# VH-VL binders against q0aze0: the designs that were tried, part 447

Target 1, 268 residues: q0aze0
Amino acid sequence: MKIILVNNRFKENTEKKAQEIAGQLSALNVEVIIDNGLDEPYAGTVDFIMVLGGDGTMLRAARRYGQRAIPVLGVNMGTVGFLSNIEINELAEYLPLILREEYSLEARMMLEVAVFQQQSLLTRVFCLNELLLRSNSPRMLSFALEISGQKLEPYRGDGLIVSTTTGSTAYSLSAGGPIADPQLDAFIVTPVASHIINKRPLVVSPEREISLHLLEEREAIIGIDGQIKMDFGAENRVLIKRAPHPLLMVNLKAKPFFTSIDRSLQRQ
Below, E stands for the ipSAE of ESMFold2; O stands for the ipSAE of OpenDDE; V2 stands for 0.75 times the mean of E and O plus 0.25 times the DockQ between their complexes.

## First folded at step 19 (VH-VL)

Design NN39 (framework fv_ragifilimab; at its last fold request DockQ between E and O 0.90; V2 from the best seeds 0.89)
Fold by ESMFold2, look of step 20:
Structure NN39 (fold): chain C 268 residues (1-268), chain A 122 residues (1-122), chain B 113 residues (1-113)
Amino acid sequence: as target 1 above (268 residues)
Amino acid sequence: QVQLVQSGAEVKKPGASVKVSCKGSGYTFTGYWMHWVRQAPGQGLEWIGVINPDSGGTKYNQKFKDRATMTVDKSISTAYMELSRLRSDDTAVYYCARGREYETYLGYFDLWGQGTLVTVSS
Amino acid sequence: DIVMTQSPDSLAVSLGERATINCKSSQSVLYDYDNKNYLTWYQQKPGQPPKLLIYWASYRESGVPDRFSGSGSGTDFTLTISSLQAEDVAVYHCQQYYSTPLTFGQGTKLEIK
């Protein structure tokens, strides 16, 4: 059995724990690959992915491995998040079940984001939470949104968020979007500081394709999961659709979503 | 061995073109952005542009957009940069460089080619 | 374009002493959403390509001696060599990657005094 341990090298406590867990697994004749985020994703066949850390580390794991249909387990290292299933102190208890593949899976929709330079594909990236389009200056953007070829009235404001239901509790929430049940598949389109009164958040079928481009020459940014940054200008457009595969999240321990988000709302 | 190996030095006349090659080995060539950077003698570094070896998509420094053409042949893990209508102030060492942040072209370079001296003289 | 300005242009330091090189950007290279400074440092010896030293302003590349450190945020950044070795004689460059075109400082030549 081959397992990837995903951690974040910039989090010293997580790196030490990853080495400790790798040693324990190696003693059980499990092949272990440590992915600390600095090297390219492991390209070979693996059976399981264990994410050691918070939601940020899970986001990176999802972008790197989510399209491979490999079970991914979130292990919380201290600060509770929305994407972890078990605590680090519980790992020893659940490890036999992991090794015997005795767990269930929860599918989480991902985005496929294609960025174009002029008429040519520049890059394609995957996303678990959201794509952010926003101004890179104090000036507002004027931009076009199309949904499956249907051209909406132009937007004017600081930008736009296109999120999954999983991403509804991230930046989309701060911008005024709804909290969505992550069991639903949908796009959530949330304007950021819109100056157009009737630009309400939209909930859109996952079968749609969403296109964005600027209507004026402005400096803008595309952000992916709050972690990946790209320039965005008048010569660019982005096309967003449902990714071919969802992230397959391992469920070993029930995690009540609605009571968890209720507590989180008190913090904001 | 992870490596970028460039073509040899070139001497060109003003008005000509030069095409520099850069072969990547020991890593997944199409998984990283390939940048081109030049350095005139005794001067600083100047970014020319970047290509995604998987898609072939490019972004250019506006200074070079009408004269530089970046391409890849991913079947042989090789990137190319062609600079046309050469002038004497194009005399420089031309480097290919791999962007470490493979998800975006906004990045820093963990691997550099050895450099290709291009001399433009009448 | 983001202009990167280094100071000093050249610096002479005795073996074992501390060397400090400054880099300033014409606008912030701190991205508020990931809280990272899009700034790196390279070492370049004559006839060689640049070599990565520091990325994200303060993180040392694997294999780089711990006498090298980076600090600063926003527009002001510093490369420090805590105890100069003979092999550290080189030109040092900063580079921003906050936006295209990617731009470099003009370089700082470090010499043994």
Scores: ipSAE 0.851, ipTM 0.915, lowest interface PAE 0.7, mean pLDDT 91
Fold by ESMFold2-Fast, scan of step 19:
Structure NN39 (fold): chain C 268 residues (1-268), chain A 122 residues (1-122), chain B 113 residues (1-113)
Amino acid sequence: as target 1 above (268 residues)
Amino acid sequence: QVQLVQSGAEVKKPGASVKVSCKGSGYTFTGYWMHWVRQAPGQGLEWIGVINPDSGGTKYNQKFKDRATMTVDKSISTAYMELSRLRSDDTAVYYCARGREYETYLGYFDLWGQGTLVTVSS
Amino acid sequence: DIVMTQSPDSLAVSLGERATINCKSSQSVLYDYDNKNYLTWYQQKPGQPPKLLIYWASYRESGVPDRFSGSGSGTDFTLTISSLQAEDVAVYHCQQYYSTPLTFGQGTKLEIK
């Protein structure tokens, strides 16, 4: 068995903990590759990916490895989040189940984002939560939204979020989007501070393609998963569709989504 | 060994063009953005543009859009930067540099070529 | 374009003393979506390309001595060398990567008194 340990070397003690876990796994005849996020993703075949950290580390792991159809386990090492399944102090208890491959998998859809410079592909990235388009200045944006070739009336406002259902509790929530069951496959399209009263969040089939471009020369930004930033001007276009493969998340311990989000919103 | 190796020094007349090469080795060439930066003698650094070696897609500093062309040849892990209609104020050391953040062109440079001195004189 | 301004243009510091170099951006390079400052520092010795020292305003590159530190946020950034060594004589450059075109400060030349 070969496992990738994904960690963030800039979090205190995280790299030391990763080395400790790697030593324990090696003693059990497991080959370990440590990925601290600085170099390119490991290109070889692996059987399992263990992510040591918070939701941010999990989002990075999903972008790096999510398209390979490899089981990915989130192990929380700090801030409570939505993407981890077990806590670091529970790892020893669950390790025998991991090594015997005794767990279930939950498929989470991902986005494929293609960014164009004029008519040429500039880059293609994958993400688990969302793509954010927003203004980088006090001036509002005027932009076009097209869904599967159908052109909507122009948008005016601070921006737009195109989210997965997993991302429904991230930035889309802050912008007034709905909370979605992460086991559903859908795009959630949430306006950011729209100046048009009737612009509502949309829930769209994951089979649709979403296209965005600016209608006026403005300084704008594309953000991905709260971690990637790119400039977006009138010369740019973005095309968003469902990624070819979902992220396969390991479920070792029941983690009720709706109960967790309800407590998080302080509804009690 | 992870390195970027550039072509040798060039002397050009005003109005000519120059093409500088940059060969990457020891890493996955298509996995990182390749930037071009120049430095006039005794001056600061100036960004020319960036190319994605995987897609061939480019972004240029508007100052250089009309004269600079960036290309890559994946088969030999080599990037090129051609600057046309040279002026005396184009005299500079030209560097290729690898962007550490492979998911975006907005990044900092962890690996630099040794530099190519281009002298433009009559 | 984001304009980067360094101060001073040149600085002479005695061996073992603290050196402080400042960098100011014409607009914030702090991105609220990821809460990061898109600012880096390079060291450049004569005849050599720049060498990465500090990235994301405060993270030290592997192999860089701990006497080097970066601080600041938004528009005002500082590179500090806590105890100057002879090998630290160089030109230091700050760079923003918040937006294209990527831009650099004019450089600060550090010399021994």
Scores: ipSAE 0.858, ipTM 0.919, lowest interface PAE 0.6, mean pLDDT 91
Fold by OpenDDE, fold request of step 21:
Structure NN39 (fold): chain C 268 residues (1-268), chain A 122 residues (1-122), chain B 113 residues (1-113)
Amino acid sequence: as target 1 above (268 residues)
Amino acid sequence: QVQLVQSGAEVKKPGASVKVSCKGSGYTFTGYWMHWVRQAPGQGLEWIGVINPDSGGTKYNQKFKDRATMTVDKSISTAYMELSRLRSDDTAVYYCARGREYETYLGYFDLWGQGTLVTVSS
Amino acid sequence: DIVMTQSPDSLAVSLGERATINCKSSQSVLYDYDNKNYLTWYQQKPGQPPKLLIYWASYRESGVPDRFSGSGSGTDFTLTISSLQAEDVAVYHCQQYYSTPLTFGQGTKLEIK
């Protein structure tokens, strides 16, 4: 068995823990690769990905490895989040199950975000949570939203979030988006606007495509998963689709989503 | 070994074009944005633009948008930067630099080529 | 464009003493979405390309001595060398990557006094 340990590149304790775990796994004749996020993703074939950290680390891991259809386990290291399945202190208990591949998988839809410069593809990113389009100034943006060729009325607001159901408990939630069952595949389009009355979030079929572009010569910013930033101007266009691959999240321990979210919301 | 190796020094006349190459090795070439930065003698660094080696997508500094052309040959892990209509003030060391953040062109550079001196003189 | 201004342009510091280089951006390079400062520092020795020292304003690149540190947020940033060593003689550059065009400071030449 070959395992990738993904740690948080900004937290040394996660790296140390990764090294420790790597030693333990090696002693069990498991080949281990540590990905601290500072180097290129490991290109070789692996059987399992263990993410050591919080949701942010998971998001990064998803972007790096999600397309490879590899089981990904979130191991929480003392943070509050929704993407970890077990705690670090539980790892020893569940390690035998991991090694025997006795776990279930939950497929989580990812976004395919294509950013265009004029008519040319600038980049394509797969992400687990969301794309955020937001003004680069205190002024509202005017942008066009198109869903499967249907042109909606121009949006005027601070921005827009296109989120997966997984991402519904992330930035979209803060913006007033609905909480979505992560077992449901859908886009959640959440306005980020204080000046628009009665703008409701949209729940959109994953079979549809969402297109965004500015209607004015202004500068905006696109953000992805709270970790990726790009400029977004009038010459840019974003096309959002369901990624052709889901993230395969490992379920070792029952973690009821709705109970968890209810508890989490009460703490906030 | 992870490295960027650039083409040799160039001497050009004003009005001419120069094409600098940058070969990446030791890493997945298409996985990282390739930036081009130049440095005039005794001056600071100036960003020219960036290319996504995978998509071929480019973003240029507006200052160079009409003169700089970035391309890649993925088959040989080589990026190219061509600067046309050269002027004397284009005299500089030109660097290719790998963006650390592979998901966006908004990044810092963890790997640099050795630089290519381009001299523009009559 | 975001203008990066370093200060001073040149600095002479005695061996073992603290060296401080400042970098100011014309606008904030703090992105509230990720709460990160899009600021990096490079060291450049004569005849060499820049070398990454600090990224995201305060994180030290692997292999960089711990005497180097980056601090600051928003528009004001500082590179500090706690105890100057002979090998630290170089030009130091700050760079923002908050938005394009990516821009650099004019550089600060650090010499031994």
Scores: ipSAE 0.929, ipTM 0.957, lowest interface PAE 0.5, mean pLDDT 95
ESMFold2 (binder alone), look of step 20: mean pLDDT 94; pTM 0.961
OpenDDE, look of step 20: ipSAE 0.912; ipTM 0.949
ESMFold2, fold request of step 21: ipSAE 0.838, 0.837, 0.824; ipTM 0.908, 0.909, 0.905
ESMFold2 (binder alone), fold request of step 21: mean pLDDT 94, 94, 94; pTM 0.960, 0.960, 0.960
OpenDDE, fold request of step 21: ipSAE 0.928, 0.922; ipTM 0.957, 0.952

Design NN4 (framework fv_ragifilimab; at its last look DockQ between E and O 0.94; V2 from the best seeds 0.89)
Fold by ESMFold2, look of step 20:
Structure NN4 (fold): chain C 268 residues (1-268), chain A 122 residues (1-122), chain B 113 residues (1-113)
Amino acid sequence: as target 1 above (268 residues)
Amino acid sequence: QVQLVQSGAEVKKPGASVKVSCKGSGYTFTGYWMYWVRQAPGQGLEWIGVINPDSGGTKYNQKFKDRATMTVDKSISTAYMELSRLRSDDTAVYYCARGREYETYLGYFDLWGQGTLVTVSS
Amino acid sequence: DIVMTQSPDSLAVSLGERATINCKSSQSVLYEYDNKNYLTWYQQKPGQPPKLLIYWATYRESGVPDRFSGSGSGTDFTLTISSLQAEDVAVYHCQQYYSTPLTFGQGTKLEIK
């Protein structure tokens, strides 16, 4: 059995713990690859991914490995979030189940984000929480949103968030979007400080294609999962679709979403 | 060994074009953004542009947009930068560089080619 | 465009002493959503390409001696060499990657006094 341990190199306690866990797994004849984010994603075949840290570390793991249909377990090391399943002090208890592959999986929709320069594709990235379009200056943006070719009335404000249901409790919530059941597949489109009356959040079918571009020259950015940043100008367009594969999250311990909402949000 | 190896020095006349090559080895060529940066004698570094070797997509410094063309040949792990309508102030060492951050072109460079001196003179 | 200004242009420091190089950006390079400064330092010796020293303003690249450190946030950044060695004679560049065009400081030449 071959496992990737994902940690965050900017938090030293996760690095030390990853080494300790790798040693324990190696003693059980489990092959271990440590991914601290420094090098390119591990390209070889693996059976399981264990994420040591909070929601931010899970976001990076999802972007790196989410399209590979590999089970991913979130292991909380301190701050309670929405994406961990077990606590680090419970790992020894659950390790036999992990090794015997006795767990269930929960699928979480991801976004596929294609960024264009004029009509040419620059890059595609995947996203678990959200794409943020936001002004990079004190001035508001004027921008167009199209949903499956249907052009909405122009937006004017600080920006826009296109989120998964998993991302509904992240920046989308702060901008006034709804909390969504992460078992639903949908886009949540949330304006950021809109100056246009009745630009309300939209919940959109995952089968739609969402397109964004600026209507006038302004300095803007797009952000992905709060961790990836790109320029966005009048020459750019972004196209957002449901990603081909969901993130496969491991369930070892019951985590009722609705009864935990307030606790998780207060700890966030 | 992980490295970027560039083509040799060039001497050109004003009005000509130059095409510099950069071969990557020891790593996944299409997994990283490739950048071009130049350094005129006694001057600082100047970014020319970036190419995504996977998509072929490019982003140029506006200063060079109409004269620079970046391409890749994935089959031989090689990037190219062509600069046309050369002038004497294009005399510089031209570097290719690999970006550490693979998900975005807003990055810094952990691997540099050895540089290619291009001299533009009559 | 974000203009990067280094000071001083040239610096002479005695062997074993502290060297300090400053870099100022014309606008903040701190991104509020990841709380990171998009600022990097390079070392460049004559006839060689630049070599990565510090990224995200404060993180030392693997293999770089611990006498090199980066500090600062927003618009003001500092590269410090705590005890100058002979092999540290070089030109040092800062670079922002907050937005395109990617831009560099003009360089600071460091010499032994």
Scores: ipSAE 0.850, ipTM 0.917, lowest interface PAE 0.7, mean pLDDT 91
Fold by ESMFold2-Fast, scan of step 19:
Order: structure tokens, then sequence, then C-alpha cells
Structure NN4 (fold): chain C 268 residues (1-268), chain A 122 residues (1-122), chain B 113 residues (1-113)
């Protein structure tokens, strides 16, 4: 068995703990690859991915490995979040179940984001939460949204979020989007501070393709999962569609999504 | 050994074009963005552009967009930067560099080529 | 374009003493969503390409001696060498990668006094 341990290179505690866990797994004849995010993703075959950290570390792991159809387990390191299944102090209890493959899997849809420079593909990235388009200056944006070939009336405002249901509790929520059951597959399209027109969040089929481009030159950016940043100008276009594979999240114990989100919102 | 090896020095006349090569080895060539940066004698560093070796997609500094062309040959892990309509003020050491951040072109450089001196004189 | 300004243009420091180099950006290079400063420092010796020292404003590249440190946030950044060694004589460059075009400071030449 070969396992990737994903940790956050910027947190001393998670790097030390990853080394400790790698030693324990090696003693059980498990091959371990440590991925702290600094180098390119490990290209070899692996059986399991263990993510040590908070939601941010899980988002990075999902972008790196989510399309490979490998089980991914979130192990919380003390940060409150929605993507971890067990706590680090519970790992020893659950490790035998992991090694015997005695767990269930939950599929979470991902986005495929293709970024174009003029008419040429610049890059393709995957994400678990959302793509954010926003102005990088005090000036509002004017931009076009097209859904499966249907051109909507132009948008004017600070930006737009295209989110998965998993991402419904991230930036989409802050912008006024709905809370979605993560077991549903859908795109959530949430405007950011629309000008004068009352633009509502849209919930659309995950089989649709969404495209965005600016209608006038502005300083704008696109952000992916709150972690990847790119410039976005009038020469750019993005095409967003459902990724070929969902992230396969390991479920070792029941995690009550609705009570967790309800508690989180009341404490803010 | 992880390295970038560039082609040798060039002497060109004003109005000519130069094409510099940069061969990567010891890493997955298509897994990282490739940048081109120049440094005129006694001056600071100046960014020319970036190419995604996997897609061939490019972004240029507006200052160079009309004269610079970046390309890649994936079969030999080599990137190229061609600068046309050369002027005397294009005399500089030209570097290729690998971006550490593989998910975006907004990055910093952890591996540099040795540099190629291009001299433009009549 | 984001303009990067370094100070001083040159400085001379005695062996074993502290050297401090400053870098200012014309606008913030702090991204509010990831809370990172898109700033890096390079060391360049005569006849050589630049070498990565510090990335994300404060993280030291592997293999770089711990006498090198980066600090600052937003628009004001500092590279510190706590105890200057002979091999540290070089030109130091800051770079922002918050937005294209990617831009560099003009460089600071560090010499032994």
Amino acid sequence: as target 1 above (268 residues)
Amino acid sequence: QVQLVQSGAEVKKPGASVKVSCKGSGYTFTGYWMYWVRQAPGQGLEWIGVINPDSGGTKYNQKFKDRATMTVDKSISTAYMELSRLRSDDTAVYYCARGREYETYLGYFDLWGQGTLVTVSS
Amino acid sequence: DIVMTQSPDSLAVSLGERATINCKSSQSVLYEYDNKNYLTWYQQKPGQPPKLLIYWATYRESGVPDRFSGSGSGTDFTLTISSLQAEDVAVYHCQQYYSTPLTFGQGTKLEIK
C-alpha cells in the first residue's frame, strides 16, 4: 500500500506530524510520499491520500489529486472546518479501518476551469469550491455570462462566483448565495455586489458549461479555491464545466453537515 | 540533476532576430511554467513573458508583445524565445527560469538557466 | 504596473554585522483571500544568474543559511542578514508576482566595509 500524506508547508506543526505519521505507517509496511505543496504533484500510482490540516489543505489536495479517483481522507489538525472527517487524535483508532479499506466514500463534484488568452488555451485547473471573478480596483466590472450557449444580459458589479455545492458555504455564502446540500450536484452562480440590476444567484445543472469574459478593459482577477490567483483582462475568457471525476472523500464516521453549518453560522 | 541549459552567446546587427533556447532536465518539463527575463549591462531584471509548456499558451509583457515569440518543443524539453527587430538597447543577458508555482503564472523562480548574452551592434 | 523600489542602492557592512535591505511596492502585494504577500528576494553574484533566497515575503528557501530572513507585509518589505559573511557580497533583488507584468526592484549592491 502506498499513501500520500498532504500537509501545509507553512505550518510547522503539520510538517512535524506528517513525518511522525509517515514513520508509523512505514513500520506497518506502508509506502509513504509526503506532499507539502512545494513541488509538483506525485505522478506515481497510490492507493490512498491522507490530508493533514484544515479545509485549505484539503482544497489543495483536491486540486492536485482529485481527478485520479483515489480515496481522500481529511484529518483535522485543530482548525474548524467542513472537509475533514476525523480529528488527528482519532487517527490511531481509525488507522486499522483505513488499512483494511473498511470505510465508505462520498463523491463531491469538482469544477474544471479552462483559462484562455485570446483564443488559445493558457491553462486548465480543477477546484473543489469555486472560481471567483472580481475587480482588482475600485471600478466595477462589466462582463458577459453564457450558460450552455445562452447569452445572459450583461452583468455589472464587483464580480461573480461559480461554485460547487461543496463551495456553497465558502465565498458564495459571503456573497449571498444559498447553502446547498453537498450531496447535490449543481453549479451555484452568485453575483458579487451587482450594480443597480437585482441579479439573483442561479442554481444550474452540473452538465451545463459556463463561460465568462469582460466586456470592457478593467483590472480584474480570477481566484480558485481562494488559493490560486490569475490576472483577468478583456483578452481572457474562462470556460467552466463539471470535472470528469468527483473527489472521493473517505467517510469513517458520520459528520452532520446541517448541524455543523447551523452552529457555525450562529457563532459568527 | 535538475537544470536549465541555454544556447550560446549571439552577436546580431540592428534589425535582425535572435532565437535563444532553454533545455530543461531532471524534472517534468510540462509540469512547470517557463519564464523569460533579461538583464541589460549594469541594470536590473526585466520580465519578457511566460509560457505554459503543456498547453503552449503564453502571456507577454506588453513592452515585448510585438517583438517576442515564445515556443516549446515538448519532445526535447526545450523552450525558445525569439526577439525580432533588434535594437542596440536589446543588448542584455537573457535568462530562462522555472516557476515554482505550477498552478499559476503569478510566480517566482527557483531554477534559472545560465544566461545567454545577446549583443546588438552595427 | 506595480513599481518596486529598493533602498539603499548600495551599502557596505563589516563582516559579522547586520545588513538590512528595503523594498517598497507602489501598491499592496498582499492577497486578502490567501493572506500571502506575493514578494520574493534573489541573490545575484557577478557573472551568475539570480538565486532564490526568500519567497512569499518570509519563507526561506531550502539550503539558504538561517542568517537570511525576510519580513514585512503589504507594501514594505525587508531582507535582513544578521551576521554578514564574505560569500554574501552580491546584488539583491526583490520581485513582486501579485500581477503581470512581473516586476523587480532596481537591485541593492552589498559590499564588505
Scores: ipSAE 0.847, ipTM 0.912, lowest interface PAE 0.6, mean pLDDT 91
Fold by OpenDDE, look of step 20:
Structure NN4 (fold): chain C 268 residues (1-268), chain A 122 residues (1-122), chain B 113 residues (1-113)
Amino acid sequence: as target 1 above (268 residues)
Amino acid sequence: QVQLVQSGAEVKKPGASVKVSCKGSGYTFTGYWMYWVRQAPGQGLEWIGVINPDSGGTKYNQKFKDRATMTVDKSISTAYMELSRLRSDDTAVYYCARGREYETYLGYFDLWGQGTLVTVSS
Amino acid sequence: DIVMTQSPDSLAVSLGERATINCKSSQSVLYEYDNKNYLTWYQQKPGQPPKLLIYWATYRESGVPDRFSGSGSGTDFTLTISSLQAEDVAVYHCQQYYSTPLTFGQGTKLEIK
């Protein structure tokens, strides 16, 4: 068995723990690759991914490895979040199950975000939570939102979030988006401080495509999962659709999503 | 060994074009943004543009948008930067550089080519 | 465009002494959502390409001696060499990657006094 341990090198506790766990796994004749996010993703075949840290680390792991259909386990290290399944102090208890591959998987929809420069593809990113378009100044943006070829009225506001249901408890929630069942596949389109009073979030079928572009010669930014930043101008377009692959999240421990929302949100 | 190797020095006349190559090795060429930066003699560094070696997508400094063309040949892990309508103030060492940030072109550079001196003189 | 201004243009420091180079951006390079400063420092020796020293304003690149440190946030940044060594003679560049165009400072030449 080969396992990738994903941690954050900028968080010493996760790095130390990764080394410790790597040693333990090696002692059990498990091959271990440690990914602290600095190097390129490991290209070899692996059987399992452990994410050591919080939601941020999970998001990074999802972007790096989500397309490879590898089970991904979130191991929380004292943070508050929605993407970890077990606590670090529980790892020893569940390790035998992991090694025997006795766990269930939960498929989580990811976004495919394509950013264009003029008519050319600049980059494509798969992400677990959301794409954010926001103004780079105190002024509101004017931008076009198109859903499956249907052009909505010009949008004015600070920005827009296109989120997965997994991402519904992330920035979308802070912007007033609905909390969505993570077992549901859907886009959540949440306005950020819309000029239109009471602009409602949209719940959109995962079969549809979402297109964004600016209607003015202003600079904006796009953010992906709150970690990736890019410029966004009048010459750019964003196309969002469902990723062709879901993230396979390992479920070792039952976590009642709806009964834990209040506790989790109060701690944020 | 992870490295970028650039083509040799060039001497050009005003109005001509120059095409500099940059070959990457020791890493996944398509996994890192490739940047072009130049440095005039005794001057600071100036960003020319960036290319996604996988998609071929480019973003240029507006200063060079009409004169610079970045391309890649993925089959040989090589990036190219062509600068046209050369003038004397284009005399500089031109560098290719690998971006550390995997997922965005807004990045810094952890690997540099050795540089290519381009001299423009009549 | 974000203008990067280094100070001083040149600096002479005695061996073993502290060297301080400043870099100022015309606007903040702090991204509020990830709380990171999109600022890097390079070392460039004659006839060589720049070498990465510091990234995200404060993180030292692997292999870089611990006498090098980066500090600052927003618009004001500092590269510090706690105890100057002979091999530290070089030109140092700051660079922002907060937005395009990516821009560099004019460079600071560090010499031994």
Scores: ipSAE 0.900, ipTM 0.941, lowest interface PAE 0.5, mean pLDDT 94
ESMFold2 (binder alone), look of step 20: mean pLDDT 94; pTM 0.961

Design NN40 (framework fv_ragifilimab)
Fold by ESMFold2-Fast, scan of step 19:
Structure NN40 (fold): chain C 268 residues (1-268), chain A 122 residues (1-122), chain B 113 residues (1-113)
Amino acid sequence: as target 1 above (268 residues)
Amino acid sequence: QVQLVQSGAEVKKPGASVKVSCKGSGYTFTGYWMYWVRQAPGQGLEWIGIINPDSGGTKYNQKFKDRATMTVDKSISTAYMELSRLRSDDTAVYYCARGREYETYLGYFDLWGQGTLVTVSS
Amino acid sequence: DIVMTQSPDSLAVSLGERATINCKSSQSVLYDYDNKNYLTWYQQKPGQPPKLLIYWASYRESGVPDRFSGSGSGTDFTLTISSLQAEDVAVYHCQQYYSTPLTFGQGTKLEIK
């Protein structure tokens, strides 16, 4: 068995903990590859991916490895999040089940984001939560939204979020989007501070293609999963569709999504 | 190990073109953005452009977009930057550099080529 | 375009003393969506390419001595060398990567006093 152990070396104690866990796994005849986020993703075949950290580390792991259809387990290192399944102090208890492959998998859709520069493909990235289009200045954006060839009336405002259902509790929630069951596959399209009162969040089929471009020369940016930033100008367009593979999340412990989100909302 | 190796120094006359090569080794060439930066003698660094070796997609500094052309040959892990209609003030050391952040071109450079001195004089 | 201004243009510091180099951006390079400062520092010795020292304003590159540190946020950034050594004589450059065009400061030449 070969496992990638993903951590963030800049998080408190995570590099030391990753080394400890790698040693424990090696003692059980498991080959371990450490990925601390600085080097390129491991190119070889692996059987399992264990992510040590919070939601941010899981988002990075999903972008790096999510399209390989390999089981990914989130192990929380001290902060509450939505993407971790077990706590670090529970790992010893669940490790025998991991090694015997005694767990269920939950498929989470991902976005494929293609960014174009003057009609040519500039880059293609995958994400688990969302793409954000946002103004990079005090000026509001004017932009076009097209859904599967259907051209909507122009948008005016600070931006737009195209989210997965997993991302419904991330930035889309802050912008007024709905809370979605992460078991559902759908795009959630949420306006950010729309200047037009009647622009509503949309929930659309994951089979749709979503296209965005600016109608005026403005300084804007694209954000991915709260971790990647790119410029977006009038010469750019973005095409968003369902990624070829969902992220396969390991489920070792029942995590009650609805009671967890309800508790979180009461705190806000 | 992991390195970027550039072509040798060039001397050109005004109006000519120069093409600098940059060969990557020891890493997945198509997995990282490639940047081109120059430095005139005794001056600071100036960004020319960026290319995605995987897609071939480019983004140029507006100052250079009419004269610079960036390309890549994946089969030999080599990037090229051609600068045309050279002027004396194009005399500089030209560097290729790898972006650490492979998911975006808004990045910083963890690996640099050794530099190629291009001298433009009559 | 984001203009990067370093200060001073040059400085001389005695061995073992603290060296401080400043970098100011014409607009904030702190992005509130990801809460990161898009700023990096390079060291460049004569005849050599620049070498990465500090990225994301305060993260030290692997292999860089712990006497080097980066601080600051938004528009004002500082590179500190807590105890200058002879091998630290170089030109130091700050760079923003908040938006294109990517821009660098003019450089600060550090010399032994």
Scores: ipSAE 0.823, ipTM 0.903, lowest interface PAE 0.7, mean pLDDT 91

